# VH-VL binders against Large ribosomal subunit protein uL6 (rpl6), part 7

Target 1, 180 residues: Large ribosomal subunit protein uL6 (rpl6), of Picrophilus torridus (q6l1b1)
Amino acid sequence: MIKWTEQAEIKLPDDVQATMENNELKIKGKLGEASRIFRDNYVKAYIEGSSVKIATSKNNKYTKGIVGTWYSETKLLIEGVTKGFEYHMKIDFTHFPMRVSVRGDKLIVENFLGEKSPRSAKIVDGCKVSVKGDRITINGIDKRKIGETAANIERATYIRHFDARVFQDGIFLLKGEVNE

## First folded at step 23 (VH-VL)

Design KO1 (from L2 with heavy chain W32S D99S Y103S, light chain W31S)
Fold by ESMFold2, last read:
Structure KO1 (fold): chain C 180 residues (1-180), chain A 121 residues (1-121), chain B 112 residues (1-112)
Amino acid sequence: as target 1 above (180 residues)
Amino acid sequence: QVQLVQSGSELKKPGASVKVSCKASGYTFTDSAMNWVRQAPGQGLEWMGWINTYTGDPTYAQGFTGRFVFSLDTSVSTAYLQISSLKAEDTAVYYCARSSPGSDSDAFDYWGQGTLVTVSS
Amino acid sequence: DIVMTQSPDSLAVSLGERATINCKSSQSVLSSDDNKNYLAWYQQKPGQPPKLLIYWASTRESGVPDRFSGSGSGTDFTLTISSLQAEDVAVYYCQQYYDFYTFGQGTKLEIK
């Protein structure tokens, strides 16, 4: 019938469990569970033995790209549930020391540029945020969610009605620090 | 028996809209993306893009972003091409086409019969 | 965007004689991963949709007479009809399917 040609294999480590239903790959590890939906006309993902396999029914530049993407996404799911992801941010100021704290599902920034009203950033569900000194650490098993939380925090100290400069007061993601 | 059956010819005035249908039968609709190909009178074939029949996500070739919209009704295994704000240069035969699921070749093994859209004032 | 250029634009060939149509791509459609040429040939008769003749540059589609053959590799491809029949009057298109799809401009084949 359809000729499915295996193009990639991701061997599951012993400390991970995987299931596939309705084209959704779910992976469980010690840190939790994460999932992604893998649907395409010409590419499929499935579990065989202790591996996630990716196969194609057409071999072209389009399907090769999808295979690469799904391979990488599967590796990220495994990494997330076993080791987790960690982002680091830096608190920068000149004259008004910021007080940064976590309250519930929000990160609170006080005394930004001397402002009397606090600023806040939503912490996306599944992320854990800690503050130590001039550093903020965001941990989670879902790389997209920790990225969104970092963006929320960075946006919370964005200055309206002024020209923003790279070295103005704020809270900034540290480049090159994605995983610990 | 694999068939792609398209809706009948259309005569339209500039500024109108048209919706061409392509009903698939004889195979599993999600085994192939649905391609759309334009052929102006006396001219060659031009790939317009395709729609992923699993997700409904369209991909448009350059020059077909804007007035051309691909869509699906999966319940009746039918793909649609809608053209809005019709211009005289949209006068063409429009084909739907698929790639064979039984081959790793991405060549188009089945084509609809074509739908002539004529746009004139 | 891979541009496909056919030559000639039209030709006239006597019955029983050999017809040759060339197709050139702006970049190679030979994949090093599987060593296949991602090229197809189609025949289109007036008032009809295109019909697949050849894929992988040289493999005939089921039901296509063996007088049709494809050859070439990389960027230069040829469709050959070894002994022209009256029913072979059509426009012929090459198509690459490596990076989405593009067609050649077509070659009109007539009986001399």
Scores: ipSAE 0.595, ipTM 0.837, lowest interface PAE 1.7, mean pLDDT 89
Fold by ESMFold2, fold request of step 24:
Structure KO1 (fold): chain C 180 residues (1-180), chain A 121 residues (1-121), chain B 112 residues (1-112)
Amino acid sequence: as target 1 above (180 residues)
Amino acid sequence: QVQLVQSGSELKKPGASVKVSCKASGYTFTDSAMNWVRQAPGQGLEWMGWINTYTGDPTYAQGFTGRFVFSLDTSVSTAYLQISSLKAEDTAVYYCARSSPGSDSDAFDYWGQGTLVTVSS
Amino acid sequence: DIVMTQSPDSLAVSLGERATINCKSSQSVLSSDDNKNYLAWYQQKPGQPPKLLIYWASTRESGVPDRFSGSGSGTDFTLTISSLQAEDVAVYYCQQYYDFYTFGQGTKLEIK
């Protein structure tokens, strides 16, 4: 039979509920729920008591990497549903004041470098975006989704045919991670 | 008991494609990734990559990221190696191999019998 | 990539005598995490697939005769056949399996 060796343990706090079905870990907390699929030939994750445990059947650089990744992702699921994640972005311009607003599932940027046609960025489902002055705040319980939304916003003001040393206008990420 | 049975030899012209099969029996197919190893005539062994038999995700070694495609059919416990746009230099014996599910080592305990692919005008 | 280099490329040994094959890795395959050498040895006879002989540098695979032994650590490894038999004529490969897999170029062993 397969010999599974425990490599990591993540203790579940009392304020979350966890289930594992079809290799999908679902974590529910006060801010909502999030999930991640953990599948591999040589690495498994499972719930035992009040912990998520990660075990391997092979020892090598590949499985060590997966254990580390799954450990971090489980921690992020827990942090997301209990404390949430918040990214801050800065609207920078020198000559053409950008007008930035949220409309439905999009962030709209008007007057970027004087352009007549607005630019837009998709707000990934599950993310909440607000604009106050020269700052944009992205909130969510899934760090991947707020990161993707931030990347969409940065790309919306990508200066493709201009020398970036001359034109530094754009919307740029300031910070991320959980803020309590 | 444990067996990895590969499809028969192939004679192909340059530019053609080939699909080699490797049928596993005697163990749970998803307990081990399936590895592919190339051996050109008179030469040594070269790991080409593997396919995760649980997810279907392939990993290719450097030099095998183009014309080489790993796939599988879990309903018949079979892994496949497809080589497109065949070149004379692809002439080799191609092996499938596994690591033992009952051991923590990654050494390859069972190998297929090999499939000779010959690419000649 | 971890490069594996074997020596000699070929070797002729009299029946009943000791055969020694060396393998050197370009970087250590000894992991400090579990203190194991991620090194295997394979035997390949003409027209056959490779057969696993040794793993963890010195552990014999089930069914492998006692005359086969492995030794070494870190970057330097040795396969020893203590009393050569006619059936041992083959090409021998070392393999590291710590960072995916690489094989040595092989050592052809023949009867003198």
Scores: ipSAE 0.640, ipTM 0.858, lowest interface PAE 1.3, mean pLDDT 90
Fold by ESMFold2, fold request of step 24:
Structure KO1 (fold): chain C 180 residues (1-180), chain A 121 residues (1-121), chain B 112 residues (1-112)
Amino acid sequence: as target 1 above (180 residues)
Amino acid sequence: QVQLVQSGSELKKPGASVKVSCKASGYTFTDSAMNWVRQAPGQGLEWMGWINTYTGDPTYAQGFTGRFVFSLDTSVSTAYLQISSLKAEDTAVYYCARSSPGSDSDAFDYWGQGTLVTVSS
Amino acid sequence: DIVMTQSPDSLAVSLGERATINCKSSQSVLSSDDNKNYLAWYQQKPGQPPKLLIYWASTRESGVPDRFSGSGSGTDFTLTISSLQAEDVAVYYCQQYYDFYTFGQGTKLEIK
């Protein structure tokens, strides 16, 4: 008989619904549904009453790290489906006005440093991207996907074969903006 | 009856590879990570790392992040240790070991019988 | 890594006498969360795999004779065999299991 010791508890707000099947925690809120798989030999997550609880069968530095990670991931799932996540990016150019648009599942950058061929960035499924003036807004319920989309956009304006001290053009994430 | 049964001894030449198996029985395979421990002839015990038996994700101790690969076949409750580009220094007995699911202690309550790997020219 | 250092490397003791083996860790293995020492002792007889004797520094594993006892806390630990028997000839290892696992270098116990 395994002895499980409770290590953490996350109280579910009234406006979400949670289920746990096959080690997958699914949380539904007004903005949608998100999930994570929580599997380990020595750590488990489960729903009890209106809480998600995390327990361990071994107590050591490794399992404490897993408990902390799963605690944070559960809180992000709840935040994502109730409040959502939003990143802001800045379009910055000196001489060649960039033309930035969304076409399907891609963000298209035209006239970057005067280039004839457009550059593009994949918008990860589940992210909504809008362009307003010199700002790009990325919205979604999954923080990881929004971050990946932002990284794709930053990489689309990599400066090659130019001295970066002279050409500072690009599309850059505005630091410190994570939530609404 | 908990058992960890390892494959038989191996005699190899330098540069070859070897794959040691550890078959678990008498408990739920995912209740414990599978640990690997090396013991060179006449020497002490050295933890090599473990593999998460739920996910198959290995963790290697320092000094074992190169030629040593842990893997699983969960359909037969078996863990594997593969050593590539064998060197004379790899001559050792290799053990698998688990921690008791019925105790919050992470001490190793069951060990395989050991597999001697000999690397000689 | 937490380094485990045993002393002595080798020990000869007469039958029926007390044997003591020391183990020192480079960091405390006493956790403030549960106030337990994450320390185990193993016996390895010639030609055999290690056998768990003691865990939590002082708790005897089931089936281990009561002449084996563990003591100590924090960084300093002792395994004691109160009345040595012939079958106790072995190498003894301490192990920390707080931050992954590290073994001491071993102590060879012989009959004098």
Scores: ipSAE 0.598, ipTM 0.841, lowest interface PAE 1.7, mean pLDDT 89
Fold by OpenDDE, last read:
Structure KO1 (fold): chain C 180 residues (1-180), chain A 121 residues (1-121), chain B 112 residues (1-112)
Amino acid sequence: as target 1 above (180 residues)
Amino acid sequence: QVQLVQSGSELKKPGASVKVSCKASGYTFTDSAMNWVRQAPGQGLEWMGWINTYTGDPTYAQGFTGRFVFSLDTSVSTAYLQISSLKAEDTAVYYCARSSPGSDSDAFDYWGQGTLVTVSS
Amino acid sequence: DIVMTQSPDSLAVSLGERATINCKSSQSVLSSDDNKNYLAWYQQKPGQPPKLLIYWASTRESGVPDRFSGSGSGTDFTLTISSLQAEDVAVYYCQQYYDFYTFGQGTKLEIK
């Protein structure tokens, strides 16, 4: 039989719990629970003791890349449930002042380029969005969900069929941070 | 029993595209990767790359990037090889072959019957 | 990339005699993780797909006759047919599966 060889180990903090079921790694901490699907023909992740381990049945460039990705993603899951994440976005407009507000699970953008119909972006579950002045803050424990929310906001305020050099109105991601 | 059944022979003009299918049966499709091997007339075997049957992620060997695309339809346990902008030198028999990391070895234990692709003016 | 080189390119052997095919890898295909040689041998007859004969350098695939054997380690490997039979006429390929996959150029085996 082919031997599966351990390639990486992520030690879990004392206040973090991990479970693996159906190739889904679930990490639970004081801030909540986050998860990621880890499945591959040649790479597998599993829990042993207080560690998440990644093993491969073949050691080459392909599997090394996956191991690195899963290692990084596991670290992010742990950081998310222990510290949380915060993304910052900036509202930019020139001639038409946008009115941005949160309504339920959507970010509403009114008067975008003078449009009569409001634009909207879906706020992904687990993310909290706040608007203060020209800044938007997205908080959550799952970096992917936060990123997706930010992407939804950017997409909702994307200008089509115009010269981007002239029309620069929109909402743009500034930075992502790990809460301390 | 494990079987890999490929689509029939193809005759194409230069510049055209071809899509070869490889239908797997007799085992769990996602447990094994699918490899593609090219064999030009009178020549040896060339590994073209593989596709991860869990994720659909393809890996191409050197010399088989750009015009070659691996894809899957997991609902019918089928792998596909698409070659675009066909050239005369693409004339060859193309094989799909299984590699199983959960078995005794990940050598190619089962092969399709091969698909002849002929490119001529 | 690991390059596989077979020798000879062609071989003619009398019926009942021993046939020997060599395969050399440009780098070792012996894994320190499991102490196994990631080397396989295939047989291909005209109009047919290749057939797996040997894996792990020396383990016969199910259904393969005892007259076929594989040996070697590291970078040098050998496929041996102890007593050549008429049905053994084919092209034989070695393959490394240590780092992705690479085939030798093949050895054509004929009856003398």
Scores: ipSAE 0.616, ipTM 0.851, lowest interface PAE 0.9, mean pLDDT 94

Design KO1 (from L2 with heavy chain W32S D99S Y103S, light chain W31S)
Fold by ESMFold2, last read:
Structure KO1 (fold): chain C 180 residues (1-180), chain A 121 residues (1-121), chain B 112 residues (1-112)
Amino acid sequence: as target 1 above (180 residues)
Amino acid sequence: QVQLVQSGSELKKPGASVKVSCKASGYTFTDSAMNWVRQAPGQGLEWMGWINTYTGDPTYAQGFTGRFVFSLDTSVSTAYLQISSLKAEDTAVYYCARSSPGSDSDAFDYWGQGTLVTVSS
Amino acid sequence: DIVMTQSPDSLAVSLGERATINCKSSQSVLSSDDNKNYLAWYQQKPGQPPKLLIYWASTRESGVPDRFSGSGSGTDFTLTISSLQAEDVAVYYCQQYYDFYTFGQGTKLEIK
């Protein structure tokens, strides 16, 4: 039998419910539910009593790193379903005013560097995007999904065949406005 | 009981590819990552990296991030090492190895028998 | 990357005599978290895969004769064979397993 040594414990607040099935931790709170798959050869996560516990079968630098990552991700799941996350992005242009809108599950960018064909970015399911002036707000309970949506938006304004040192146009994530 | 059985020796020309297999038995395949170790003729042991047998995610040691690819077929508890664009300097014995799931030590308790890959003009 | 350096590169020892092989790491492999040395020794006989002899610097693997012993801590380690037997002719490798894995270059042991 494998020898598992407990390395970390996250006490669950009274206002969340947790389940672990097939290496997937699901956390439910007032804003909804979110999950993460915690799968590794040498590290496992499980629910015992009112806690999420993380244990290892090997002692080394690799497993210590995984424990730290899973600890942090569990804390983020709890925060997401209780408080939620919010990302802010800035629309920057010099010569060609961008028109940015949300249409269905996509963010549409028109007139980027004067282009006639619009650019688009997929809004990951579970994220809500709003545009006000030169700011974009991404809301959700799953930090990874709002991060992916932000990355999609940044990639939609990728500059090719122009010298980026001359053109600063694009849509960029704002540091320090992330609810964490 | 525990066994790691590798595919047979290979003789290849420069520029070709080779795929070495390592079939595990006698333990739960996902309880240990699968390591690959190279030993050139008359030389020492060199850890090439491992593959996580739960996720399929490989980790490569420095110097092995180009032409070397680790993969799995979990339905038959088998790990693979593929080497592309073979060079004469790839001539070596290639081992698979695991760490014991029953020990918190990460030392390699079981090794495959080794697969000699010879790259010759 | 933790570099493992063995000495000597080769040695010859008479049957029944003591053989010693040294291994030095470029940084400590003693973890203060569990107070263990993340150091293993392997024996590789001609034409065979390596065989685990010792882990945690001084713990013998099951089935390994008690003439094999490991000692040392931190950065300096020794494998000792107290009474050399003919079947002990092999190349011996140390290995750290704290930060992934690195092996020493090997020490060839022969009968004098």
Scores: ipSAE 0.636, ipTM 0.858, lowest interface PAE 1.3, mean pLDDT 90
Fold by OpenDDE, fold request of step 24:
Structure KO1 (fold): chain C 180 residues (1-180), chain A 121 residues (1-121), chain B 112 residues (1-112)
Amino acid sequence: as target 1 above (180 residues)
Amino acid sequence: QVQLVQSGSELKKPGASVKVSCKASGYTFTDSAMNWVRQAPGQGLEWMGWINTYTGDPTYAQGFTGRFVFSLDTSVSTAYLQISSLKAEDTAVYYCARSSPGSDSDAFDYWGQGTLVTVSS
Amino acid sequence: DIVMTQSPDSLAVSLGERATINCKSSQSVLSSDDNKNYLAWYQQKPGQPPKLLIYWASTRESGVPDRFSGSGSGTDFTLTISSLQAEDVAVYYCQQYYDFYTFGQGTKLEIK
């Protein structure tokens, strides 16, 4: 049989539990549970003791790349469920004051460039969005979901068919960080 | 019984596209990667790359980027090789071959019967 | 990329005699992790796809006759047919699967 060689180990904090089912790594912490699908022909992730381990059946550029990715993703899962993530966005407008509000699972943008119909962005499940002044804050335990939410917001406020040099209105990502 | 059955011979004009299929049976499709090998007339075997059957991610060998596309239809356990902008030098027999990283070895233990692609004006 | 070089390019051997094909890799295909040589040998007859003969440098694939054997380690490998049979006329390829896959240029084996 082909030998699977351990390539990486991620030690779990004491207050974090991990499960692997159907190639899905689930990490549970005080803030909740996050998961990622880890499946590949040549790379596998598994739990041993209090560690998540990544092994490969071949050692090449391809598998190394995957190992690195899964390693990083696992760390992010742990950070997410223990500390959480927070993204910051800025609302910018010039002549048409935007009214931005959260309604259910959507961020609603009214009066964008004077448009009569409001624009909307989907807030991904698990993300909490708050609007204060010209700042939007996205909180959650899954960095991907937060990122997706931010992307949805940016996309929703993208100016189409206009010169970007003239029209600077929009909602833009400032930074993302781990909560302390 | 493990079998890889490829689509029939193709005759194409330069600049055209061809899509070769490789249908797998007799094993769990996602347990093995699918490789593609080119063999020009009277020449040796050339590894073109593989496709990960779990993720669908293709890996192309040097010289097989751009015009060559690996794809899957897992619902029918089939791998595909598409070659676009065909050239005369693309004339060759193309093989699909299984590599099983979870088995005894990831050598190519099963091969398709090959598909001859002829590019001629 | 690991380059595989076979020798000779062609070989004529009498029936019942020993045939020897060599294969060299530009880099070692011996893994320190499992101490296995990621080297395979294939047989290809005219009009047919290649057939796996040997893997891990020396392990015969199921159904392969005992007269076929593989040896070597690191960068130098040998395929040996102890007693050549008429049905053994084919082109033989070595392949490394240590770092992706690469084939040797092939050795044409004919009956003398």
Scores: ipSAE 0.656, ipTM 0.875, lowest interface PAE 0.8, mean pLDDT 94
Fold by ESMFold2, last read:
Structure KO1 (fold): chain C 180 residues (1-180), chain A 121 residues (1-121), chain B 112 residues (1-112)
Amino acid sequence: as target 1 above (180 residues)
Amino acid sequence: QVQLVQSGSELKKPGASVKVSCKASGYTFTDSAMNWVRQAPGQGLEWMGWINTYTGDPTYAQGFTGRFVFSLDTSVSTAYLQISSLKAEDTAVYYCARSSPGSDSDAFDYWGQGTLVTVSS
Amino acid sequence: DIVMTQSPDSLAVSLGERATINCKSSQSVLSSDDNKNYLAWYQQKPGQPPKLLIYWASTRESGVPDRFSGSGSGTDFTLTISSLQAEDVAVYYCQQYYDFYTFGQGTKLEIK
């Protein structure tokens, strides 16, 4: 028989609903629904009353790290569905002014390094991308999805056939991105 | 009864590959990560790393982040150690081991019988 | 990595007498969170896998005879066999499990 010891508790605010099925925590709030899968040999998460609780069957440095990570991820799920997140990116050019637009589920980059073929980046479902001037804003309720969208955009302007020391054009994530 | 049953000994040439199996029985496979431990002839025990039996995510100890690959087949409660590009210094007994699910101690309470891998030209 | 160093490398003891094996860690394995020492001892007989004897530095595993005891804290630990029997001829390993796992180099116990 496994002995589970409670290590952390996250009180659910009144304005969210939470379910746990198949190791997946789903949280629904006014901005929508977000989820995370919490699977480990020695750590489990579950709903008890109006709380999400995290328990361990081993108490070592590894499980302490997992508890901390799952605690933070649960807090982020709640924050995402109540307040949301946003990332900011900057469009940088030295010679070739980029033209950046959103078309459906893609961000389109034209005239990157003078290229005639446009580059594109997938906008992950659930993210909203807007372009204003030399700035791109990515909004969403799931921090992982907006991060993935930002990574897709950065990779779309990855320089492969040019010496990056000479050509420094691209679209870059701004440091310190948080929901105000 | 808890058992970890490993595949039989292997004799290999340098440059070949080997895949050692460790079949668990008598407990819920996801209650413990599966550890791998190496013991060269006449030498001590060396933890190689583990694999998370829920996610399949391996963690490798320093010195084992290359030719060593951990994997699972959860449908048969079996963990695997694969060693590629075998070298003579890979000659060792390889053990699988678990931590007790009924204890918050992370010590290894059950070990496989060991698999001798011999690499000789 | 936390390095575990055992002493002596080998030890010869007469039947019925006491055997003492020392283990030192390069860093403390005593956790302030639970005040436990993350230290285990294993016995390995020729041709066999290791067998767990002691965990939490001093707690005997089920089925381990009373003649085996563990002591120490922090960085210094001792395995004691109070009355050596012929079946106790083996190599003994200490292990820390505070930050993943590291084993001592082993101590071979022989009958004098």
Scores: ipSAE 0.645, ipTM 0.862, lowest interface PAE 1.2, mean pLDDT 90
Fold by OpenDDE, last read:
Structure KO1 (fold): chain C 180 residues (1-180), chain A 121 residues (1-121), chain B 112 residues (1-112)
Amino acid sequence: as target 1 above (180 residues)
Amino acid sequence: QVQLVQSGSELKKPGASVKVSCKASGYTFTDSAMNWVRQAPGQGLEWMGWINTYTGDPTYAQGFTGRFVFSLDTSVSTAYLQISSLKAEDTAVYYCARSSPGSDSDAFDYWGQGTLVTVSS
Amino acid sequence: DIVMTQSPDSLAVSLGERATINCKSSQSVLSSDDNKNYLAWYQQKPGQPPKLLIYWASTRESGVPDRFSGSGSGTDFTLTISSLQAEDVAVYYCQQYYDFYTFGQGTKLEIK
């Protein structure tokens, strides 16, 4: 039989628990639980003791790439459930005052370029969005979900039918960071 | 029993596209990667690359990038090879072959019957 | 990429005699992790897809006759047919699956 060789190890903090079921790694910490699907024909992740381990059945640039990705993703999961993430966005408008508000699982943008119909962006589950002045803050424990939410907001305020040189209105990502 | 059944022979003109299918049965489709192998008339075997059956991510060998696209329909356990902008030199028999990292080895233990693609003006 | 080179390109052997095909890899296909050679042999008859004969350099695939054997390690490998049969006429390919996949150029085996 093919031997699977350990390629990486991520030690879990004492206050973090990990579970692997159906190729889904679940990481639970004080801030909640985050998960990622780790499945591949040649790479597998598993839990041994207090570590997440990644093994491969073949060692080449393909599997190495996947191992690296899974390693990073696992680290992010741990950081998310222990520290959390926060993204910052900025609301920019010139001639048309934009009104941005959170309603349920959507960010609503009114009066975008004077449009009568409001624009909306889906807030991904697990993300909390706050609007204060010209700033939007996205908080959560899953960096991917936060990123997706930010992307949704940017896409929702994308200008398609106006000269971008003249109209630069929108909501833009400023920075993302790990909470202290 | 494990079987890989490919689509029938194709006759195409230069510049056209072709899509070859490989339907797998007799095993869990996602347990094995699917490889594509090209064999020009009277020539040897050339590994074209593989597609990850879990993620759908393709890996192409050198010389098989750009015009070659691997894809999947997991609902019917089928892998596809699409070749665009066909050239005369694309005339060959194309095989799908299974590699199973969870088995005894990841050598190609099962093959499709092959699909002849002829590109002629 | 690992290059596989077979020798000879063609071989004619009398029925009942020993046939020997060699395969060399440009790099070692012996893994230090499991001490296995990631080398396979295939048989291809006209109009048919290749058939796996040997894997791990020396392990016969199920259903493969005992007259077929593989040997070698590292970069040098050999496929041996101890007593050639009429049905053994085919093209034989070695393949490394240590780093992706590459085939030898093939060896055409005929009856003398």
Scores: ipSAE 0.590, ipTM 0.838, lowest interface PAE 1.0, mean pLDDT 94

